# VH-VL binders against q9umr5: the designs that were tried, part 133

Target 1, 268 residues: q9umr5
Amino acid sequence: SYKPVIVVHGLFDSSYSFRHLLEYINETHPGTVVTVLDLFDGRESLRPLWEQVQGFREAVVPIMAKAPQGVHLICYSQGGLVCRALLSVMDDHNVDSFISLSSPQMGQYGDTDYLKWLFPTSMRSNLYRICYSPWGQEFSICNYWHDPHHDDLYLNASSFLALINGERDHPNATVWRKNFLRVGHLVLIGGPDDGVITPWQSSFFGFYDANETVLEMEEQLVYLRDSFGLKTLLARGAIVRCPMAGISHTAWHSNRTLYETCIEPWLS
Short names: E, the ipSAE of ESMFold2; O, the ipSAE of OpenDDE; V2, 0.75 times the mean of E and O plus 0.25 times the DockQ between their complexes.

## First folded at step 5 (VH-VL)

Design x5 (framework fv_acimtamig; at its last look DockQ between E and O 0.73; V2 from the best seeds 0.00; counts 0 for: pae E 9.0 > 2)
Fold by ESMFold2-Fast, scan of step 5:
Structure x5 (fold): chain C 268 residues (1-268), chain A 123 residues (1-123), chain B 106 residues (1-106)
Amino acid sequence: as target 1 above (268 residues)
Amino acid sequence: QVQLVQSGAEVKKPGESLKVSCKASGYTFTSHYMHWVRQAPGQGLEWMGIINPSGDSTSYAQKFQGRVTMTRDTSTSTVYMELSSLRSEDTAVYYCARVGIPFSSYDFWGDYWGQGTLVTVSS
Amino acid sequence: SYVLTQPSSVSVAPGQTATISCGGHNIGDKSVHWYQQRPGQSPVLVIYYDSNRPSGIPERFSGSNSGNTATLTISGTQAMDEADYYCQVWDSRTYVFGGGTKLTVL
């Protein structure tokens, strides 16, 4: 039978957003046990990402324990960062496919309506003043704010992303890398018309340099140093890149063509 | 300034279909989900469903499933609500309401509401 | 299905404090929003996320939410506050409105 699927939602989201995704899975892989985690819904999605990681970890442990053949993760937007940390902190995860659905894997640097709603007077150029404070790091969005013009502050203040990416040293880095490398497949999905994730190439581990020119994954120090295993996974043939144009941020989980092209092939 | 402007009042016969429009302005149309809520004369507010104007995905209240269809036109920043097989009990003011949290269908508060469209269903 | 219970009517004298309740099982674990609706007008948001006031809403409006009851409080009630008040929550697959409370200032 098919491996169970665990779904982790994004910022200001809930399990309800995945109704179409569940319909698609049921149509192509009938009998699949799909668990959409109802944790940190709505405004609770603003809680610090390490707090979310602990809560989601507690929820996934019994699901993984009951599926010795393995499980798949589908992790949307901010949820993709939660799943990145889960794969690193869990010494015993049995994840086959980790499907990252338009997640800012190298961080976010863009003026989106989320920022305008949360910080109406701020622009992307000055948000670093809030996000790289101890107070700002108590908000999930600031945990992956990556200002390419203040990389020194990002490296010093980021309590989450800089650590899981191995950009700042941590005592557990070697163990986290070993754990992450147990994943069977890393499926990266995203596209230029997303409109929220900035730069959109962050979903593929690309990101801005100091001149706001996007450098792809293979040019990142994180990749070159193999800080948490990207270079090893790519060499193993375990990284899948599936970009698609024409899909906006809130449509990734409800587009049939996207599902059939990028998700369905990885749900054994 | 955010504005939601709805189409004018309509009179329909039982069995006909209704299509109400709601034109948005003053914000990025595709960034906010839009709900449809109705209110029968002398009664309370009743949620009908939600549309994601970005992906054209929809979700409807169970009571209206099979009779309601919500669509959008991004070129005119307009959402539509169609209700078929009309009954006299469908006489109501129909409102569109913007979800106050961008990119989210969860935890709805209607920060801006249309002026309402009165629909009378009579023989 | 989830149900929100409001009193049908609340009456206060001008200048007194009006309290409108919204009852629901474990409603304290949900986010409650409140709307004011005058006859013939569209609903107006007066409180969101339990206790926050939108711009333009007087400070005399406040909200709280704990346990099984959310409360809208209007201090120094004025004649212009006469309206129907509705509470609202999200419950898993649907948005739920309370039945509405008619506030009379006399």
Scores: ipSAE 0.501, ipTM 0.819, lowest interface PAE 3.3, mean pLDDT 92
Fold by ESMFold2, look of step 7:
Structure x5 (fold): chain C 268 residues (1-268), chain A 123 residues (1-123), chain B 106 residues (1-106)
Amino acid sequence: as target 1 above (268 residues)
Amino acid sequence: QVQLVQSGAEVKKPGESLKVSCKASGYTFTSHYMHWVRQAPGQGLEWMGIINPSGDSTSYAQKFQGRVTMTRDTSTSTVYMELSSLRSEDTAVYYCARVGIPFSSYDFWGDYWGQGTLVTVSS
Amino acid sequence: SYVLTQPSSVSVAPGQTATISCGGHNIGDKSVHWYQQRPGQSPVLVIYYDSNRPSGIPERFSGSNSGNTATLTISGTQAMDEADYYCQVWDSRTYVFGGGTKLTVL
């Protein structure tokens, strides 16, 4: 029958947000065991991403152990970064499809109402002063803040994103790359009308250069150097890109057409 | 500044429907979910449900499931709450309230509230 | 199904400290929010996430949450603080409000 599915939510989110996705899976793949992890809900989603990775790792181990044929991950927004880190740090993961739902995989550099609420005296141009400090790195949002105009500060201060991208040398880089490459498929989902992920191409490993021109995945140094395995995955035919227009950030997991087009085919 | 302006007071008969509007201004309408909460005379606050104004995604309290419908019109930045098959116990002030965290599908609190709409159901 | 319990009323002398309790099973594991409602007016958020004040709320309002009790504290109470106060949590399926506490400043 169908492999178990594990769902990881995003910032200021909870397991209940995925009720429509659960309905779609039950209708199209009856009998699939779906676990929506109920960890780091609401304000707890601001905890450091490494702390979240540790907690989610503990939750997925027994699920993977009971499914020796493999599992699938569906990971939304910030949750997609948690899941990518899981794939790197777990020597023993058995993930077939990693489905990334509008996740800021190359980071975030966006002035949004959300940013205004969190940092009312800051804008994207000056947030690096907060985020690239030891205090700022204690917040999940700063763990993937990526200011294209302060690349040296990003590379030095990022405790999470620069490490899992292999943008900074560290002792685990080779092992993390090897672990990540055991995934069967990487399914990238996002679109231009998201309204939160900035640039929206971050969901496809695209990002700004210093002039705020978006460079696609194949133009990124992390891809060209194959620092964590993107070039190898693409050459293997393991990367699926599924862009869809007309979907806002909060609607990715509650759109049936998106599910049928981009998610269902990968839930073997 | 954020403003939520609701439609005026109504007098209804049992069995009728009510439809209350809540017009938002001063922020990006589609960036915040909207609660509906009611308060019977002399009583406390009662949550009715929530709507994502960027789409038609809604969640209703079990007590109101099947009787309440929430909709929105993004061109006018307006949320609507419709309650059918009215009874005398539906006499209340009905409030819209904005979720304080943008883009959150997880309800935290109501940071701005409409002025309230008194609905009286009289036999 | 989660229940929040508040006293129906609290009285305090002007300038003294008022405390309003909100009881719930393991409420310390939840995020508690507090609203002030003056007669004939809409609720106003005064505390969110147990202890944070929104912009424009005086520093004399504070909150705490541990074990089975969350507490709203108003120091140096003033006549303008007379109102109903509601605690609120989210339990992953519904918003739950306490029954409300009428604060009287004598």
Scores: ipSAE 0.006, ipTM 0.587, lowest interface PAE 9.0, mean pLDDT 89
Fold by OpenDDE, look of step 7:
Structure x5 (fold): chain C 268 residues (1-268), chain A 123 residues (1-123), chain B 106 residues (1-106)
Amino acid sequence: as target 1 above (268 residues)
Amino acid sequence: QVQLVQSGAEVKKPGESLKVSCKASGYTFTSHYMHWVRQAPGQGLEWMGIINPSGDSTSYAQKFQGRVTMTRDTSTSTVYMELSSLRSEDTAVYYCARVGIPFSSYDFWGDYWGQGTLVTVSS
Amino acid sequence: SYVLTQPSSVSVAPGQTATISCGGHNIGDKSVHWYQQRPGQSPVLVIYYDSNRPSGIPERFSGSNSGNTATLTISGTQAMDEADYYCQVWDSRTYVFGGGTKLTVL
């Protein structure tokens, strides 16, 4: 039998968005128990990510307990960060494949329509003033806002991304790294035509330097310092990078070719 | 300013097909889902379906499954709704409505609506 | 299927408060949106996410949602407020409208 699949949605999303994915999984892996977690849907997805992590943890624990052979995680967009944090705080998770589906794993720094909608008077260059405030960190989007021009503020004020990245020292960093390293495979999916994740390389742990030059994962301090285990995972062949062009942000979970190429191989 | 401009009124016969267009302007066309809603004379609003920003995914109300097709053309910022095998009961004003939240189909929140397109189906 | 129930009609004198209800099972757990439709016009969003007003909507429009009932409230009702009002939710992969309420300003 196939391992159960747990799906975590993204910002302003719900389980409904994954109807095609469920169909694909059912067609190619019949009998697979797929659970799309309908938590923090819609506007509730704006709640602090740590709250979301706790909620999702409560939901996945029973599923994992019933699946001694392990489970797969498919986590879309913001959900990818939730899942990474989940795997960091759980010392007993049994995740075989963690599929990060177009997630801003290294953060977000872009003027997207999401940003314009939530902060119509703010540009990305000024969002640090909001996001790195105490009240700003009450919004999920700000929890992974990563301003390359205000690294000091990011490191000190980010209550989520900086911590799960191990960029800011905290007493749980070693344990979280150990927990995250329990994952069998980390499958990173994204692409240049996403249109939302900025830079799109964030889905592969790439990100801007202080000059807004995109650096690859291997050039990031979190990798070089192995702060949460990326270097270790790569060394043991546990990281899979699956870039794909021609896919918009809202199509990652619905594109058949993407599924067959980047997702399906890791569901067996 | 956001505007949705729909095609003109049509008269159809039973068995024919209708195709209504909705041209969008004043915002990033590829960022918002688009709904189609119709309203029969003297009746309430009825949801028909939704199309995602890229146009590669649609969801239709069960009532219209097999008869409705929604498409969009990014080059012209136009969304289309085609309904086949028309019946007299399909006589209605058809509306396109933009979802207010970008890149989201959750909780239909139609913040802007087209002016409506009257389609009359009569023998 | 999920059903939203609205009164068919509500009447109010000018300057008085109009209240339009939208009933649904555990509707308080859902996000309710309200649309105004004047005769011969397209629907206009007046409330979204239970109690939020879009730009351009007068402050006299307010919304609440709890339990099994969502409510649209129009304080200081004016003649121009005479219209049909529809509540709407998302449920089980579908979008559901109420039957509509005709508000008459006497």
Scores: ipSAE 0.015, ipTM 0.529, lowest interface PAE 7.5, mean pLDDT 92
OpenDDE, second read of step 6: ipSAE 0.006; ipTM 0.499
ESMFold2 (binder alone), look of step 7: mean pLDDT 92; pTM 0.939

Design x6 (framework fv_acimtamig)
Fold by ESMFold2-Fast, scan of step 5:
Structure x6 (fold): chain C 268 residues (1-268), chain A 123 residues (1-123), chain B 106 residues (1-106)
Amino acid sequence: as target 1 above (268 residues)
Amino acid sequence: QVQLVQSGAEVKKPGESLKVSCKASGYTFTDYYMHWVRQAPGQGLEWMGIINPSGGYTSYAQKFQGRVTMTRDTSTSTVYMELSSLRSEDTAVYYCARGWLPYSGYRFGPDYWGQGTLVTVSS
Amino acid sequence: SYVLTQPSSVSVAPGQTATISCGGHNIGSKSVHWYQQRPGQSPVLVIYYDSDRPSGIPERFSGSNSGNTATLTISGTQAMDEADYYCQVWDSSTYVFGGGTKLTVL
C-alpha cells in the first residue's frame, strides 16, 4: 500500500487546480489516499504565510497521525514555502518525500500580473518600499519578496522567508533545522519556461546576486553555513533536482511527462 | 516588561461554567500564542490548549475536547478560557502562558506565565 | 497517547550534582523544555530546546536529550534550587508534560 499524499496549493489557487495530478496518481499508484487541502483559497492565499502555516498544520496533523509509515507532500508554488515552514515547526512530522513544485525557495524578484493586481503602480525595483514595511508583511507575496539590491532590508524586514532559510538569526533555528532534517527526500522541481518564478532557479535554492547574476544553491550562504540543513541533506543523498524546460507556471500540476519524470518515482 | 494578568479566584458549583481572563501587556499581543495550563492541588501541570490571538485559531487537548473554548479580544489584548460542565475534579489553578516566540509553531513551550487563577468547584 | 516519565523525587546534598531524567519513546527526536516551579509560584522556563538556557538562568543548569531519555543536570546544587521540575514536549497534536520531580537539597 502507498503512503498518503497531501497537496498544498499556491497563490490565488485552489484544490480544483490539481484534478489532473489526482488523475495521474490514481493511474500509477491506485489506492493512494490523496488529500488536497482546501484552505486559504483564492484571495485568502494573500494572508500572511505564518497564518497559513498554522491553518495547514491543523489540517495535516490528523492525516499524519493516521499514517504511521509516513506521508508525502506535494507543494505547489507559494505552497512550497508553507511546506518548508511546516517541516521546520513540526517536531513530529513523518514526511517521506517533500516534492516542491516550482516554489520560490530563495524568494521572488520579478514583475508579474499578480503583483500588478495588488500594487498597480509599482515596479519590481520599487516593491521593497512596500513589502519591507509592517503593512506589506501582512501579504503572503511580500513574505518571500527578495530584492537582491536591498538584501539588508530583506534580512531585517522579512518576517518569514529570511527566518525559515536561516538567513537571519532566530532563537528557534536549531529546532527548525532538527525538524527539517527529518524529511526523507527533498525533491526540487522547476524550469526556465515557468514565466512567473523569477529567477526560476529560486525553485532550486539559486538566486540573484546584487548584479542579478544567478548563483546556484552551493554558492548560497544558507547552503555553505548549512543554516537549515541543505548541505547535510545533500551529503545524505536526500536532495533530488528535477529541472524541466517547456513548462509554464500553471502547468506543473497538469503535465503528464513532468509527473512521470519528477513526481511518480518519489511516491512510495 | 511582559506581563500577563489573570482574573481573580472563583468558586463554582458542579454543572456551572467557568470563564477566566488573561490580559497581556508589554509586547505585541497578536505576535505570540497563548497557552492555557492547569494544576490540580498537589498535582502536576496539565496542558489544556492554545490560541493564536491573530487569527483566533485554537487547538485543544483531547481530554477537554467539547468542554473548553478559547477566545480573544484584540482591542483589549485579552484571552479567555471557558470550561463548561464543571465537576469537583476541575478544582485547580488555571494559568495562561505566552507561546515562546513570534511566528513559532504552537508546539513550542510557553515562556512567560500569568499569576494563576484558583478555581474551586464544590457543592 | 505519548507519556513522559520522571522520578517523583530526587535528593542531593548542597554542592552535589542533581540529575533529573525524563523518559519517552524516541524522545531524542523531539525538543524538550524544562520548567522549575517553587511552591506557590508560577512555573519558570530553565531549559528550552534540549540544552539552551534563557537569559538569567545560571550556568549550573544544563540539559541533554538522546535516545529515550532527556536529562536536566544541576551542578553545584544550592538550597534555592529546591522546586518541582517538569519536562515538556510536543507530540503530534498536544503538549505533554512529565509528572514532575521534587528536588530536595538535603
Scores: ipSAE 0.005, ipTM 0.416, lowest interface PAE 14.6, mean pLDDT 87

Design x7 (framework fv_acimtamig)
Fold by ESMFold2-Fast, scan of step 5:
Structure x7 (fold): chain C 268 residues (1-268), chain A 123 residues (1-123), chain B 106 residues (1-106)
Amino acid sequence: as target 1 above (268 residues)
Amino acid sequence: QVQLVQSGAEVKKPGESLKVSCKASGYTFTSYYMHWVRQAPGQGLEWMGIINPSGGSTSYAQKFQGRVTMTRDTSTSTVYMELSSLRSEDTAVYYCARDIRYLSGWFPELDYWGQGTLVTVSS
Amino acid sequence: SYVLTQPSSVSVAPGQTATISCGGHNIGSKNVHWYQQRPGQSPVLVIYQDSKRPSGIPERFSGSNSGNTATLTISGTQAMDEADYYCQVWDSSTVVFGGGTKLTVL
């Protein structure tokens, strides 16, 4: 009766992180077929995002084919960027609700424990030297590193985020936009107490300018140019914004109030 | 057994181009980065750059940017280093060296080295 | 650009302990690797990640790294240890080698 749900995890994560989310879905939408994809788990989540997109694409094709009425995606953290690219590269997806759970949609610029583990000597101010090299772009976290003080380097070197956001030209941009626009609802979730996603407004397509002042989605060139369809989706009433305070990065998939407020209404 | 076998010694004239090969065996070629390092006679080790054999992406030392090109052929498990506009100061032994890390690992450690290729640039 | 400084040469008597330093600004926050190069041969990794030994490297080789100095220590030094020794770090997008230290055992 309910559309199947596909879950895509984040950086250094696995399917086990979603046990509470699965319990919530089973309680409110009993009988829903939920598939949490066990690909690129743990350290393998560091592989290039385009490689992850290809692997996840192969996994979702048979699930979508068996659900002619459509499917829902719930994509957490880095997984939200994987899902962004999936919706653009698949010319036959049937996704109704794309639920982006605290994902850095405009990129990441912040010091975190993950950054210190990977680059013990680096600060956020100098990580651009590693990330904007071809070598750095072979690591997922660098694929969405967005240094607002080196925007020229980001635009020229980003092999993933700048392309899927239409910030740099790509031959497939027109078809990617057409494919992405087939989505029924884009549900954006995030909040100020996340503690990892920096700025937290990146989950809502907001981001820093050169002075580290956050500009919201409607002020972004990506939106104003309608590069991949955000302006069109907003005009259709297809973008849902669901910010919530008091939730840390690892708690988005295990908070019942968050689920009932932001996720449950979009699981038809 | 891991082996890196490089092409033979070469003598070049200034202005010519050099292309050295490094054939890998004994491991999964696309799972490890490959570096190129050179050593001028009586001098220390100088890093030239790195290639990811899986995706083909490269990063070069600033000194060699614009003159060096690194490529790979996955069907033969071989990496190549091409250096153009040769000068007498490019006389050196050129080494390929494997990074101990898997692609998901972070820090470069050069665990296996090729035997080296002596390149002499003179007129 | 980041610079690693090593003494150009170190001399020890057979059986004595040799220490080779590698200086760098805040090098203790980086992972230091050490290579041995015997005359006419390719370099060999002898210490990785500050203090770890690859398979086949004798226990008399050890390393440490703190503050602004990393150190390679060779106890019970033997004639076969005569070689050039290079320290190495990764800084930003670049592999950085020290200038090398020639160890003589006399």
Scores: ipSAE 0.000, ipTM 0.395, lowest interface PAE 15.8, mean pLDDT 88

Design x8 (framework fv_acimtamig)
Fold by ESMFold2-Fast, scan of step 5:
Structure x8 (fold): chain C 268 residues (1-268), chain A 123 residues (1-123), chain B 106 residues (1-106)
Amino acid sequence: as target 1 above (268 residues)
Amino acid sequence: QVQLVQSGAEVKKPGESLKVSCKASGYTFTNYYMHWVRQAPGQGLEWMGIISPYGGSTSYAQKFQGRVTMTRDTSTSTVYMELSSLRSEDTAVYYCARSGFDYLLEGYAFDIWGQGTLVTVSS
Amino acid sequence: SYVLTQPSSVSVAPGQTATISCGGHNIGRKNVHWYQQRPGQSPVLVIYEDSNRPSGIPERFSGSNSGNTATLTISGTQAMDEADYYCQAWDSYTVVFGGGTKLTVL
């Protein structure tokens, strides 16, 4: 029988967004118990990511406890960062496949309609003024804002992403790395036509340097230092990269070809 | 109309605790930060700290760290500032002031101020 | 810790231009706000983000910020402009005020 699947949504999103994904899973893996977590929906998705991690942790503990063979996570957009932290803070998670659907794993640096809702005339070039304050860090989107022109501010002010990526020291870093490394497979999905995640390579742990040239995962200091286990996972053969062109940000969970190619193989 | 209304004047003894309230009206309470600023008699403005009414997160000036606590109640649109272990040098007018976190009020300009609460600490 | 330096007092005759400085290391890289405080009253924001006027503030108030000095300028100064003026900037995780300048209109 199939391991249970836990789904974590993204920014300004809800469990309703995954109706097509659930249909696909039911077709290819009938009998799979799929739980789409309906926490931090809509505007509540703006809550600080550490608060969301705590809430989702409480929700996943009983699901994991009743599935000794393991569970799979499918985490969309901002939800992929929640799942990253969840895997690090849980001393006893039993996640087999962590499937990250177009999540800004190295951060976000781009103008989007989501940001315009909160900051209507702010440009990506000046959001660092808001985001890298303690008060800006009260908003989830600012927890992973990564301005490549103000990397010093990102490193000092990020209360979430810089810590879980091991870019800034934290007392729990060794334990977080140990916990994260228990994951069976890290399945990274994203693509150039997403239109929201900027740079799109952030979904694959690539990111801008100070000249806005994208450096891929293997050129990142966090990978080279093996800060939270990426190099170890890659050496183990546990990282899967599944890029796909032609898919917009809101279509990752509703494209059948994407599902069959990138998700279905990892849902044992 | 946007308004911040503070609680009334207080007289305290050294060693006691102070709790001042600031009630917001005329705007969405969770869309603006709230700060506390004090002014001793004949002295300048001194920033004490900030609270996010949305998340409840706080940041305090180093001088007040360990003595000040800021809280909020979203159901009443009210922010509180509590200062413990009062000394005579804590005698001051205490102001609440709001700042934006949107593009227009970036840099924490205090566009609306409460009327002030006079606190006298004496034996 | 970051310090903003203002002159303690400035005196001008009615109709003249008053200039109040606010000195700070690389203050031109920060957003500076200015407040007017009359005796017994709450401060009033007169300039925000270096040079912007809130609704209701007379056009004779202007601001600039460059290098190590931010400046509040009041042209055609009137008796009603007598007040204490404070500059404010943000540094690290702290709001910093200047010491205040008493403007006297003789």
Scores: ipSAE 0.006, ipTM 0.439, lowest interface PAE 12.5, mean pLDDT 89

Design y1 (framework fv_nofazinlimab)
Fold by ESMFold2-Fast, scan of step 5:
Structure y1 (fold): chain C 268 residues (1-268), chain A 123 residues (1-123), chain B 112 residues (1-112)
Amino acid sequence: as target 1 above (268 residues)
Amino acid sequence: QVQLVQSGAEVKKPGSSVKVSCKASGGTFSSYAISWVRQAPGQGLEYLGYIIPIFGTANYNEKFKGRVTITADKSTSTAYMELSSLRSEDTAVYYCARDLGYSEYFPSYFDYWGQGTMVTVSS
Amino acid sequence: DVVMTQSPLSLPVTLGQPASISCRSSQSLVHSDGNTYLNWFQQRPGQSPRRLIYKVSNRDSGVPDRFSGSGSGTDFTLKISRVEAEDVGVYYCMQGTHYPYTFGQGTKLEIK
């Protein structure tokens, strides 16, 4: 039979967004137990990412315990960062495929409607003033705000992303790397027409340099230093890159062609 | 207009707890954090902690951690500060104040203050 | 915690004369965002504190231009160019750069 699938939603989202994804899985892999985690919904998705990681961790433990052959994670948008941290903090996870749906793995630097509600008069050039304060780090969006013009502030102030990416030292870094490397496959999905994740290549561990020129994963210090295992995973053949054009941010979990091309092959 | 209106004076016995309210208007609850500061008679100002009402997220000065709890009720635009295990040295005027805004265009550190609530702890 | 030290603690001043209050921090107040979050408050007898100055030198609306703030790093000054009777009260500096926020011990301005 098929391994269970755990789904983690994104910013201002809930389990309801995944009804089409569940239909696709049921059609192609009938009998799969799919659990869409109904935690940190709506405004609660703005709570600090480390708090969300703890809550999701408690929810996934019993699911993983019941599946000795392993589980798959499908993690959407901000949820992909929660899943990155879960794989690092859990000494005993049994995740086979970690499927990241348009998640800002190297961070976010873009004006979006999601930010306008929380910070109505801020522009991307100004958000570093709020996000890199201790107060700002109490908001999930600020935990992965990565201003390429203030990289020194990002490295010093980010309480979440800089730490899980190994961009700043942490006492647990060696254990987090060991745990993350237990994953069977890292499936990265994203595309140029997303419209929210900026730069869209952040979903593939690419990101802006100081001139806002995108450097791909293999040019990042995180990769070159193998800070949490990306270089090791790539050498094992465990990283899958599946870019697709024509898909907006809210459509990654409801596009059949994307599902068949990028997700279905990894749901053993 | 921006106003922070606090509850009335309290007299409490040692070992009891007190809960002070702060009703905010003028858009404060939707755009700003609310902090609590106290002042013992004839003494200076001492910071206790803050709450971000839209998330219910609170943070405390380590000196008071375990004794202070700050909460918010969005339906009434009211923040609360509860201090437990009261001692005579907790006798002070307790203030709520408007803290950091959610944008550089809504700056604060304490641009508006409540009128203060006198809490007296005596046997 | 950042220690904020004010001097003098008592400041008797003749009406119409200038007054100056110093504030020193135990650590630099330059935030990682490049701003310096040093504020000045006035507390008149029996009243709540009111903010006069924010980010070292910016005057709040309704604050007379007799009040000015200056300084950088760890050394800050509040000046009143010409003291008036209504200026009587206690003045506090406060830092917002490092959590927890801390205040100076206060300077009591009195008319001679």
Scores: ipSAE 0.007, ipTM 0.433, lowest interface PAE 10.9, mean pLDDT 88

